# Ledger of designs, part 223: VHH binders against Flagellar brake protein YcgR (ycgR)

Target 1, 263 residues: Flagellar brake protein YcgR (ycgR), of Thauera aminoaromatica (c4kar8)
Amino acid sequence: MAELSTPSPASPAPLDGGRGDELEKFTLRGARQILQLLQDLITHRGLITAHTGGGHSFMTAVLKVDEERGRVVLDPSPDPQANRRALAAPRLTCVTQLDGIRIQFPLVGLGEGQDKGRPALFAPLPAEMLRLQRREFYRLQVPLAHELSCLLKAEDLARKPVEVSARVIDIGAGGVAVVVPTGAAEFVIGGTLPACRLALPDGEPIELDLEVRNLNRQTQRNGTEQLRVGLRFAALPRAADTRIQRYIFKTERALNAKARGGL
Below, E stands for the ipSAE of ESMFold2; O stands for the ipSAE of OpenDDE; V2 stands for 0.75 times the mean of E and O plus 0.25 times the DockQ between their complexes.

## First folded at step 21 (VHH)

Design QA4 (from LB5 with G55E; framework vhh_7pa5_2; at its last look DockQ between E and O 0.64; V2 from the best seeds 0.76)
Fold by ESMFold2, look of step 21:
Structure QA4 (fold): chain B 263 residues (1-263), chain A 121 residues (1-121)
Amino acid sequence: as target 1 above (263 residues)
Amino acid sequence: QVQLVESGGGMVQPGGSLRLSCAASGFPFSSYWMSWVRRAPGKGPEWVSTISDSEGSESYADSVKGRFTISRDNAKNTLYLQMNSLKPEDTALYYCAREFYEDFGPWFDHWGQGTQVTVSS
């Protein structure tokens, strides 16, 4: 992750997919609560993914909280390039979990230095932290057997229209993530794909406008590339939203019944 | 209910091999991308490898390419890491992690307690 990511010229993703207004009720801003949550991450040795934008990220952990100086201390990456990207980024989006609850917070003003002779990254304490445990923010991991697909109306390298059938790997209220064949189309973070078609199992395809939010490239041992594309629903009609939520609910129920009923 | 249990760690000499396993339960394993993450003594965590929900897509950190192989057996709900040509720098606690992919990219919502790998003379 991050070491093989392809950068994108688009602006960094927002704290949680551009849903900031909906997230205010899950936002912790109390200084005491924030300090306690950071300390809990230290105690539980939380594995944090820090996103620097452009599809890049690195792993880190909170090493300590320096209350006197009002800053957090993070482990640097073993990859020097990841550290350079982090220091150049206008902000980091940090995400982890604590007791099954998603924890997300921004860090701005990142600097480098040492802590007790150990290289470290420093940032002012975050002014806010998100604690997200809600069903409607859940992204369903789509079973491979469903063969869920989305027909993308994109452009090739020559800027000519092309239609690409992409496998949907996850789906939630705000969007989908898909896998795209290598070389099938050109995608740019922030770009819009109008009139795409999401094929759900129980009806005709849903026509959607999609915005490219992130790109994640993986280079296989044989040199072949697979591209994951994060797509946000730009404007989702209520009927389409209802069908998507119904699919998610039914699929979750079926998967939970299989897990509960044994083998 | 979600559980990830790593095993197969141990002490080996440089140049040796180990095979790590991660037993998954409480979730539909075959629908999830899975990763190995390691944390060396006195160092921060480092992503090692990721495998897609279909076994056809894998990726590796540059530091382990050509030496490590990730694999999975969806029928047994098990993730594997074959580690060859081990170096002292590979000494770390190795975690099995479950991946979610959001608008901002991947993150991990569960990991196990880890299994220790020690490479020393």
Scores: ipSAE 0.773, ipTM 0.918, lowest interface PAE 0.9, mean pLDDT 85
Fold by OpenDDE, look of step 21:
Structure QA4 (fold): chain B 263 residues (1-263), chain A 121 residues (1-121)
Amino acid sequence: as target 1 above (263 residues)
Amino acid sequence: QVQLVESGGGMVQPGGSLRLSCAASGFPFSSYWMSWVRRAPGKGPEWVSTISDSEGSESYADSVKGRFTISRDNAKNTLYLQMNSLKPEDTALYYCAREFYEDFGPWFDHWGQGTQVTVSS
């Protein structure tokens, strides 16, 4: 009876999408800086999305920073199931913004308790906080006027290869979010979609491998279900990266010009 | 500068209805997914609903499903939340938020100051 070694759940891919060196410039590691940023989040009542993995997330906020105990206090979700998932998760990925700047930080060692007689979540202070200010980490919401598509190489429920043309809803250096019809293919979180084709307006499609990272169901008014898929670039050639960045820059500029009444 | 301004909040009796509005400016509103988030007194924030940019795809929290309807008027740069059959537990500050969906999932990069909804007898 060969013990099928359940493949160890692949360590959640580093949030940095392999751009660790570039992200270091925007990563706060100083205790004082971290504390200040957390305090600022409290002051501004920052809405935080905490991702627990597996396509699940919940909203939270920093309630308190306990410097003496070296912990952060978070609002629990009104959803008990979300809290259970959070507590079971080896790591939370928290994402928010302050003054229009994206802030991302991990929390590990989450626990539950009470703060001043109210339910609360507790975690050690994050070791690092990412403050993204530069365009290189900007995600562009793809305008309707400039539609991008991604041809996904996937499998159906019968494991038959299928190609799905997906609308790209946002794009960044690390990946894309797309919308597909529900049932068009079977997507597995952590799965790789090889040899996909991202169509940019400036030339031939970019062939790339995509990793499925998140799934979210949406329902149209007509009752049709759609699936949002968060995809990470598994491997992005430098030339492709350059093209993507160029597209993002150009599109952002155009959008801003329009918003200012220039076009 | 990105601005989101919520309005339409107020006090209503249980079973009543309200329509919230969010005026968006400073960005191409029609290109963005938009969401409502709420925060009740003494509770953590809660996602309420999301609407897509143009295709009219919607999603709702289980707590509001069947009672709330999210919509948008892109020509007016306005997001709406029709709230019917309101319950005391719907009492919260309601935020309009601009949504991104990345590999790890959804997050909000901008939100307004909120509009207060109070459901009480």
Scores: ipSAE 0.827, ipTM 0.955, lowest interface PAE 0.5, mean pLDDT 89
ESMFold2 (binder alone), look of step 21: mean pLDDT 82; pTM 0.823

Design QA5 (from LB5 with K65E; framework vhh_7pa5_2; at its last look DockQ between E and O 0.71; V2 from the best seeds 0.74)
Fold by OpenDDE, look of step 21:
Structure QA5 (fold): chain B 263 residues (1-263), chain A 121 residues (1-121)
Amino acid sequence: as target 1 above (263 residues)
Amino acid sequence: QVQLVESGGGMVQPGGSLRLSCAASGFPFSSYWMSWVRRAPGKGPEWVSTISDSGGSESYADSVEGRFTISRDNAKNTLYLQMNSLKPEDTALYYCAREFYEDFGPWFDHWGQGTQVTVSS
């Protein structure tokens, strides 16, 4: 009886999308800097989205930094299920902003307890905190007037190949978020969609491989469900990257000009 | 500069209704998904609702589903939250938040100062 070793759940792919080297300059690793940044989050009552994996997240906030014990204290979710997921997760990915700067940090070793008689979550201090200020990490919200589409090559529930035209809702150097009708295809987190086609306004569609990273269900007013899909560029050729960056730059400029009354 | 200004909060009796508004400025409002988040006294923050950029799609927390309705007027750069059948548990500071959706999922890069909603007999 060959013990079918259940494949160890693939370690969640590093959140850095393979851009680890590029992110290093924006990564705080100094204990003092980390403590200060966490304290700033407390002071500013920063709303934090904590991702537990599997397409799940909950809202939290830093309540306290316990330097003596080397731990951060977080607000638990009002949803007990979210807290259970958080505690079960090998890693939380926390995302927030301070003064318009994106802040991302991992938490591992989450536990529950009480702080001053109130339920709280506890984790060791993060080993690193990412502060993203650069345009290279900017996510452009695609304007409704200039829709982008991505042809997704996926499978249906019967594992039959299907092509789904998806509206791109945001785009960055690392990937896209798209909206698709629910049931159009089966998406598996961690799965790869090969040979997809991203249509930009200028030129031929870009062929690229996409990795499914996140799924989020939405309901339309008519009762039809839609799915938001977070997709990472699995392999992006340099030429494609350049085109995407150019598009983002041009579009952002146009949007800002319009917002200022210039258009 | 991105600004979000919440209004419409107040005190209401259980079973009552309120309509919150959020005035957005300093960014192309119609291009962004928007959300409501709330924080009750002594509790952690809680996501309440999200609406798509076009207003064609919406989602709600289980705790507010069927009672709250999120909407937007892109021409007015305004986000709304209609709250019906209010409960004491809905007492919170309500924030309007600009939503991003990346590979790891949704997060908020801007939010206002909030508007206080108090549901009490």
Scores: ipSAE 0.857, ipTM 0.960, lowest interface PAE 0.5, mean pLDDT 90
Fold by ESMFold2, look of step 21:
Structure QA5 (fold): chain B 263 residues (1-263), chain A 121 residues (1-121)
Amino acid sequence: as target 1 above (263 residues)
Amino acid sequence: QVQLVESGGGMVQPGGSLRLSCAASGFPFSSYWMSWVRRAPGKGPEWVSTISDSGGSESYADSVEGRFTISRDNAKNTLYLQMNSLKPEDTALYYCAREFYEDFGPWFDHWGQGTQVTVSS
């Protein structure tokens, strides 16, 4: 989260993460339900990650709900730069967890102010909130021992083709996250990487078109820098989808059996 | 099932050092990126540091860069935070957090109860 990202040319991600109408049945739109859920987050002191787009985020929590003014009040970040980015963002995507349920909601019209003499952030109450069980948002964290890599067909700063071999750190129904050395290629949020190749252990690599969704910078122990790239599958053929789902299911089953056998 | 148990907190004078530990169980620890998050009295949560699944990369909040070191031992399912040159401003409840990375970015799906660090004379 304290990682630098390239500037984002794209609008904030959709609330449903591009999964369309699949998530509508999990969306709360009633004012009473929204107020109750926000109050539950206050009571349980939920740790909220607020995303501003462009790979930037900060941590926050709901301080209170002001029903009379129709506003939610949030903790400001101790980092003044994070607060400035939040205030400049057209939309925040807030994500947290409550009792194993993923909670996601947008805030628009964020402003700064004071709550009982202390600095605070505030916004109108969200018009919707998503409540998703783990199965609806599951991403398999890829075991280090697996040979999961993805050959990315990207471009350098001069817009010339480059190929980058990237380790896959997680995989789900809709995409992968990978790590690459910073500067190996130029990634633009919203950009498309055609004809990438995902190497699964059980067959020939899968050719995939990928869309860059997020960039996250890290410092390696040896002092060099690394970039974590969130990638969404574009139009995925059914055969490729089946192989990916089979890999996820088989790996999850093996990990569950190991966990159960550990007493 | 997933458990994260922090320990190693305590009272220390300014300039002192502490090492926090987080014992992880109920999940394949070595496959997850892990973070430390803190909450000072009367303030909101603050991200402190993140370490990659292998331990090969790390990142720090500006407020702790150069003073804190995150590390992990995947054989022992343990996350660590070495805290040096402690300041009164570091007084907080420190949480060990498990990270997920979505196409919108990282977020935390589990955290422990925390361990208290108090820095005062």
Scores: ipSAE 0.635, ipTM 0.868, lowest interface PAE 1.6, mean pLDDT 84
ESMFold2 (binder alone), look of step 21: mean pLDDT 84; pTM 0.837

Design QA7 (from LB5 with S57Q; framework vhh_7pa5_2; at its last look DockQ between E and O 0.66; V2 from the best seeds 0.76)
Fold by OpenDDE, look of step 21:
Structure QA7 (fold): chain B 263 residues (1-263), chain A 121 residues (1-121)
Amino acid sequence: as target 1 above (263 residues)
Amino acid sequence: QVQLVESGGGMVQPGGSLRLSCAASGFPFSSYWMSWVRRAPGKGPEWVSTISDSGGQESYADSVKGRFTISRDNAKNTLYLQMNSLKPEDTALYYCAREFYEDFGPWFDHWGQGTQVTVSS
């Protein structure tokens, strides 16, 4: 009886897609800087979304920085299941903002305990914190008036190839978020959707490979369920990247102009 | 500058109802997914509800499902949370938050100062 070694769930690819070199400029690694930033998050009562992988996340906040022990103290979730997932996760990806700047940092080695008699989560201080100030990491919310679509090549529950037209809800240099009808296809986190087609307004669709990174179920007013899918560009040709960036820039400008009362 | 201003909080008895509002400005409100998040005293923050840009899609935390309804008026740049059958456990500071959904999942890039909801007998 050959023990089918269940393939170890592929370690979530470092959020650092191939843009590692570009992100380095925005990455804080200094202990003092990290401590200060964490302290600022405390001061401003920053709401943090902590991602545990597998499409799961929970809200948290930094409660305390313990410099002596080299640890950060976090609020646990009111949901015990979220806390269990967090503790079981090899890595948390924490995302928040301070003064309009996106902050992202990993936490490894999460544990539970008590801080001043209250339940708390503990982790070693992050080794790095990413502060994204530049437009290069900007994600555009796709306006309803300028609908983008992505044709997803996926499989159904029977592993039959299916094509699903998905509405793009946001887009950035690293990927897209889309909405699809529930049941239209089977999406597996970590799976690759090859030869998908992203339709931009300025020309022919862009063919690209997409990696499924996150899944989130939504309910429509009519009671039907839809699925939000976070997709990473697995391979993006330079020309495609340029087009996407151009679209984002143009659309952002237009939206801002409109918001300012510009016709 | 992006601004989110929550209102409508107050004190209510268990079983009561409240309607929260969030006035949004400084960004194209109709293009963004919006969420409510709450933080109870001595507890961590908790996601409550999310609504799509068009208002066609909604999601709720299990703790509020069937009792709370999220809605929006894009013409008024306003987000709402109708809260019915309120419980003491719903006592919290409620934040309106602008939501992004990236490859790793949802996160909030802006939120207001919050409005206090207190459910007590």
Scores: ipSAE 0.850, ipTM 0.958, lowest interface PAE 0.5, mean pLDDT 90
Fold by ESMFold2, look of step 21:
Structure QA7 (fold): chain B 263 residues (1-263), chain A 121 residues (1-121)
Amino acid sequence: as target 1 above (263 residues)
Amino acid sequence: QVQLVESGGGMVQPGGSLRLSCAASGFPFSSYWMSWVRRAPGKGPEWVSTISDSGGQESYADSVKGRFTISRDNAKNTLYLQMNSLKPEDTALYYCAREFYEDFGPWFDHWGQGTQVTVSS
């Protein structure tokens, strides 16, 4: 996991902090359901990725649930810097898998301590957990042969407009992930890239606004630095959404036909 | 259906080398970024390394940088980890993991049972 190059300030908290979204039907809020799901993660020794925001993350696992104190107990990272970052974060987004189902939950108020003489991280039990089958939050891993690309309208280090052509590595209903050379542009988490162009195989490129959500640094074999950039679709028109869904459907159908057709 | 099977672990002396393999099946391996994750006795899991779908990009945890090399053979659906200059702190169960990338960053939706690496005199 790469560190974020340039953290951005968080958006101001809205006065109306309500959260009515499409995820509600997949959200567990019952205390017994949450406790059982956490216990299942313990039993299966689930590998959890905990995201601290700003492109940083660490791996963890649930050690136990302290039902009496209303706390979940987590493995600390072997990396002390990751632990410090986790303790400083206002929120962790924890993501894992159980029996092919994506499990996601927030933790707030993380603290450090010991559990039976062993270093551990503690947090109040989450008030909610998401259980998502892959189809509910599908992201197509784009076949290399498609060489799908997105033209990014970004800014360089001097805040001068630049265009960057980026290979799309995955695509879903809500966004894309791309790879770009480090230094080709300056990306700020939370920043908007207006009037970008997504090149699908069929038809003209789709013009859309993108929001930078995540940055992840990689090194090519020749030593050149690259970034994976997580981009969310902003204000996506229905026609553009329809074209994206058709691409995903057609590509998945073709991949299934190859798997079924005897290779 | 989706399967990841790690192999190549064993006992080696400090300073030694091992090459881990991960045989993948049941999914289009060449379309996925892949990672190695390890879990040392009594400690939490730790990300080790990630390689891109084409094999052209890679990243490493600071603790293994310069000593470990991740690679893949998309024709054989196999992921590798070459581990050199092994230290006792590299002792762990090593997992091969399949990666998804979301707006909050990467996460793993599948991993194997792991292969044990023990570095001791």
Scores: ipSAE 0.748, ipTM 0.915, lowest interface PAE 1.0, mean pLDDT 85
ESMFold2 (binder alone), look of step 21: mean pLDDT 84; pTM 0.841

Design QA8 (from LB5 with S31H; framework vhh_7pa5_2; at its last look DockQ between E and O 0.72; V2 from the best seeds 0.75)
Fold by OpenDDE, look of step 21:
Structure QA8 (fold): chain B 263 residues (1-263), chain A 121 residues (1-121)
Amino acid sequence: as target 1 above (263 residues)
Amino acid sequence: QVQLVESGGGMVQPGGSLRLSCAASGFPFSHYWMSWVRRAPGKGPEWVSTISDSGGSESYADSVKGRFTISRDNAKNTLYLQMNSLKPEDTALYYCAREFYEDFGPWFDHWGQGTQVTVSS
């Protein structure tokens, strides 16, 4: 009886989209730096979005840093279900900002307890914190006027191939967020959408593979539901990356100029 | 510089209504999804509502669904939250927040100082 070694659940792909080398420059690993940054988050009452995986997240804040015990204390969610998910998650991905700079850090080994008689979540201090200052990690909100679209090659509930034209709502070097009508296709988190087409204003659509990473339901004013889909670029050719970066840069510049009263 | 300034908070009796406003400046407001987040005393923060850039799509936390309405006036660079049928549990500091949605999900890159809402008899 050959013990079918259950394939070890594939370690969740690093959130960094394979740009590990580039991110290293922005990654804090020093204990003192990490402690200081966490303390700054406390001081500034930073709102943190903690992602538990599976398309779920909850809001939290750092309440305390316990250097002696090497742990961070977080606010639990008012939603008990969110807390259950958090505790069940092998890893939290925490995202926030300080002084306009994006901060991202993982937490592992989450536990629940009490801090000064109040419910709290506890985790070991993060081993690393990412402080993103550079434009390379900038996420652009796509102007409505640009009407960026992504043709998604997906499947319906019957596993029939379907093409869905999705509006791109934001774009970065690592991926896009899109909106699609609910029911247009079945999206599975972790699934790959092959040979999709991203339409940029500057030329022919870019063919690329997309990985579904997150799903969020929205309701339109007319009562219809839409899905926001977070998509990662699974494989992006260099030329495509350059085009995307160029678009982002150009658009950002234009938006900033407009905001300054320049047009 | 990105600025978000919340207003409209106050004290109201249970069952009452309030309308919060958030004045946005320093960025092209009409291009961004916006959210309301709140933090009650002694509790963690919670997401309340999100509205799309055009105002065509909305979402709400279950705790406020049917009672709260998010809206925006892009011409005025203003986000609103109409709060009806207010409950003591709605007592919180309410933040206007600029929302991004990435591969891992939503996050907020800017928020204001908040406006205090107190629901008490």
Scores: ipSAE 0.846, ipTM 0.961, lowest interface PAE 0.5, mean pLDDT 89
Fold by ESMFold2, look of step 21:
Structure QA8 (fold): chain B 263 residues (1-263), chain A 121 residues (1-121)
Amino acid sequence: as target 1 above (263 residues)
Amino acid sequence: QVQLVESGGGMVQPGGSLRLSCAASGFPFSHYWMSWVRRAPGKGPEWVSTISDSGGSESYADSVKGRFTISRDNAKNTLYLQMNSLKPEDTALYYCAREFYEDFGPWFDHWGQGTQVTVSS
């Protein structure tokens, strides 16, 4: 029998504001509510990012809602490989905004075809749509002046330990995103980086375990490559969580005060 | 209120150049990664380019690499796209967009009304 693991000192929160039970109060399940929200996305010409898994995504938009057939119609990608990945994916996770509220919905059973002679993607209407305004769980974009950093204890291609100092670009209840030079270490989605150190402005660095969630390559001005790494907190002590939440709250309060002052 | 206002579009012959601007207000612009997205008439949106919060790194769609250059001026809260060697395929409404990088990767939480670029002879 597999042994039950020791519970984490704090329940991790996903980047979009929580687990399914925490999200229920923000979940639309009524057919008329879903149809109206999709129509609003059409009317406001919403830019949707559709995630196909494995770190891949493409941009799309809701072209129409076919209520009679119970289908939503989406623009295909101009990249044929993105369309093939979308058609092969068990689920698309679609994310956009409407009036400052994050809108997220799954699509399953995606098919291809034509709508009024134009190429299109089709899926059954989603059974649920998420409308999120959960400021407590979204990712704070870290001010450059804070120079937040995280020391990553990773491995190179030869599986030898290396330490990488990375700038933190965002932070939330469930993790951080950082930038590192490409080639500084080998990162694998799903891999764990134990005993990393997060340096907040006040106090000693926080020791925490991180899981690699996403990788994204960027080109620096000098032509060399930089890697954006999305990291989840794998084991987060309660004291560390409290310090992170205080930093986020204090920083957001300061940014809101500055914005009201007209700076 | 967050506002993004694009400008600099127009009509140009193939091989020509245009420089797009995006004026940002209502948020701390220098804290956000920013992108350009375009939508050709009757087509879906297409990601064009992304620039980091500091302006120190950038990425481009293969279709524009080598021809387009993204840049930003954080002191003026302005995002730019220099477009050279324009082709008829570049005809589109161009949006600037504010980017978040979350659980499933990047997504955009705000964009402007767009500025029209038309490349024709």
Scores: ipSAE 0.679, ipTM 0.881, lowest interface PAE 1.2, mean pLDDT 84
ESMFold2 (binder alone), look of step 21: mean pLDDT 84; pTM 0.843

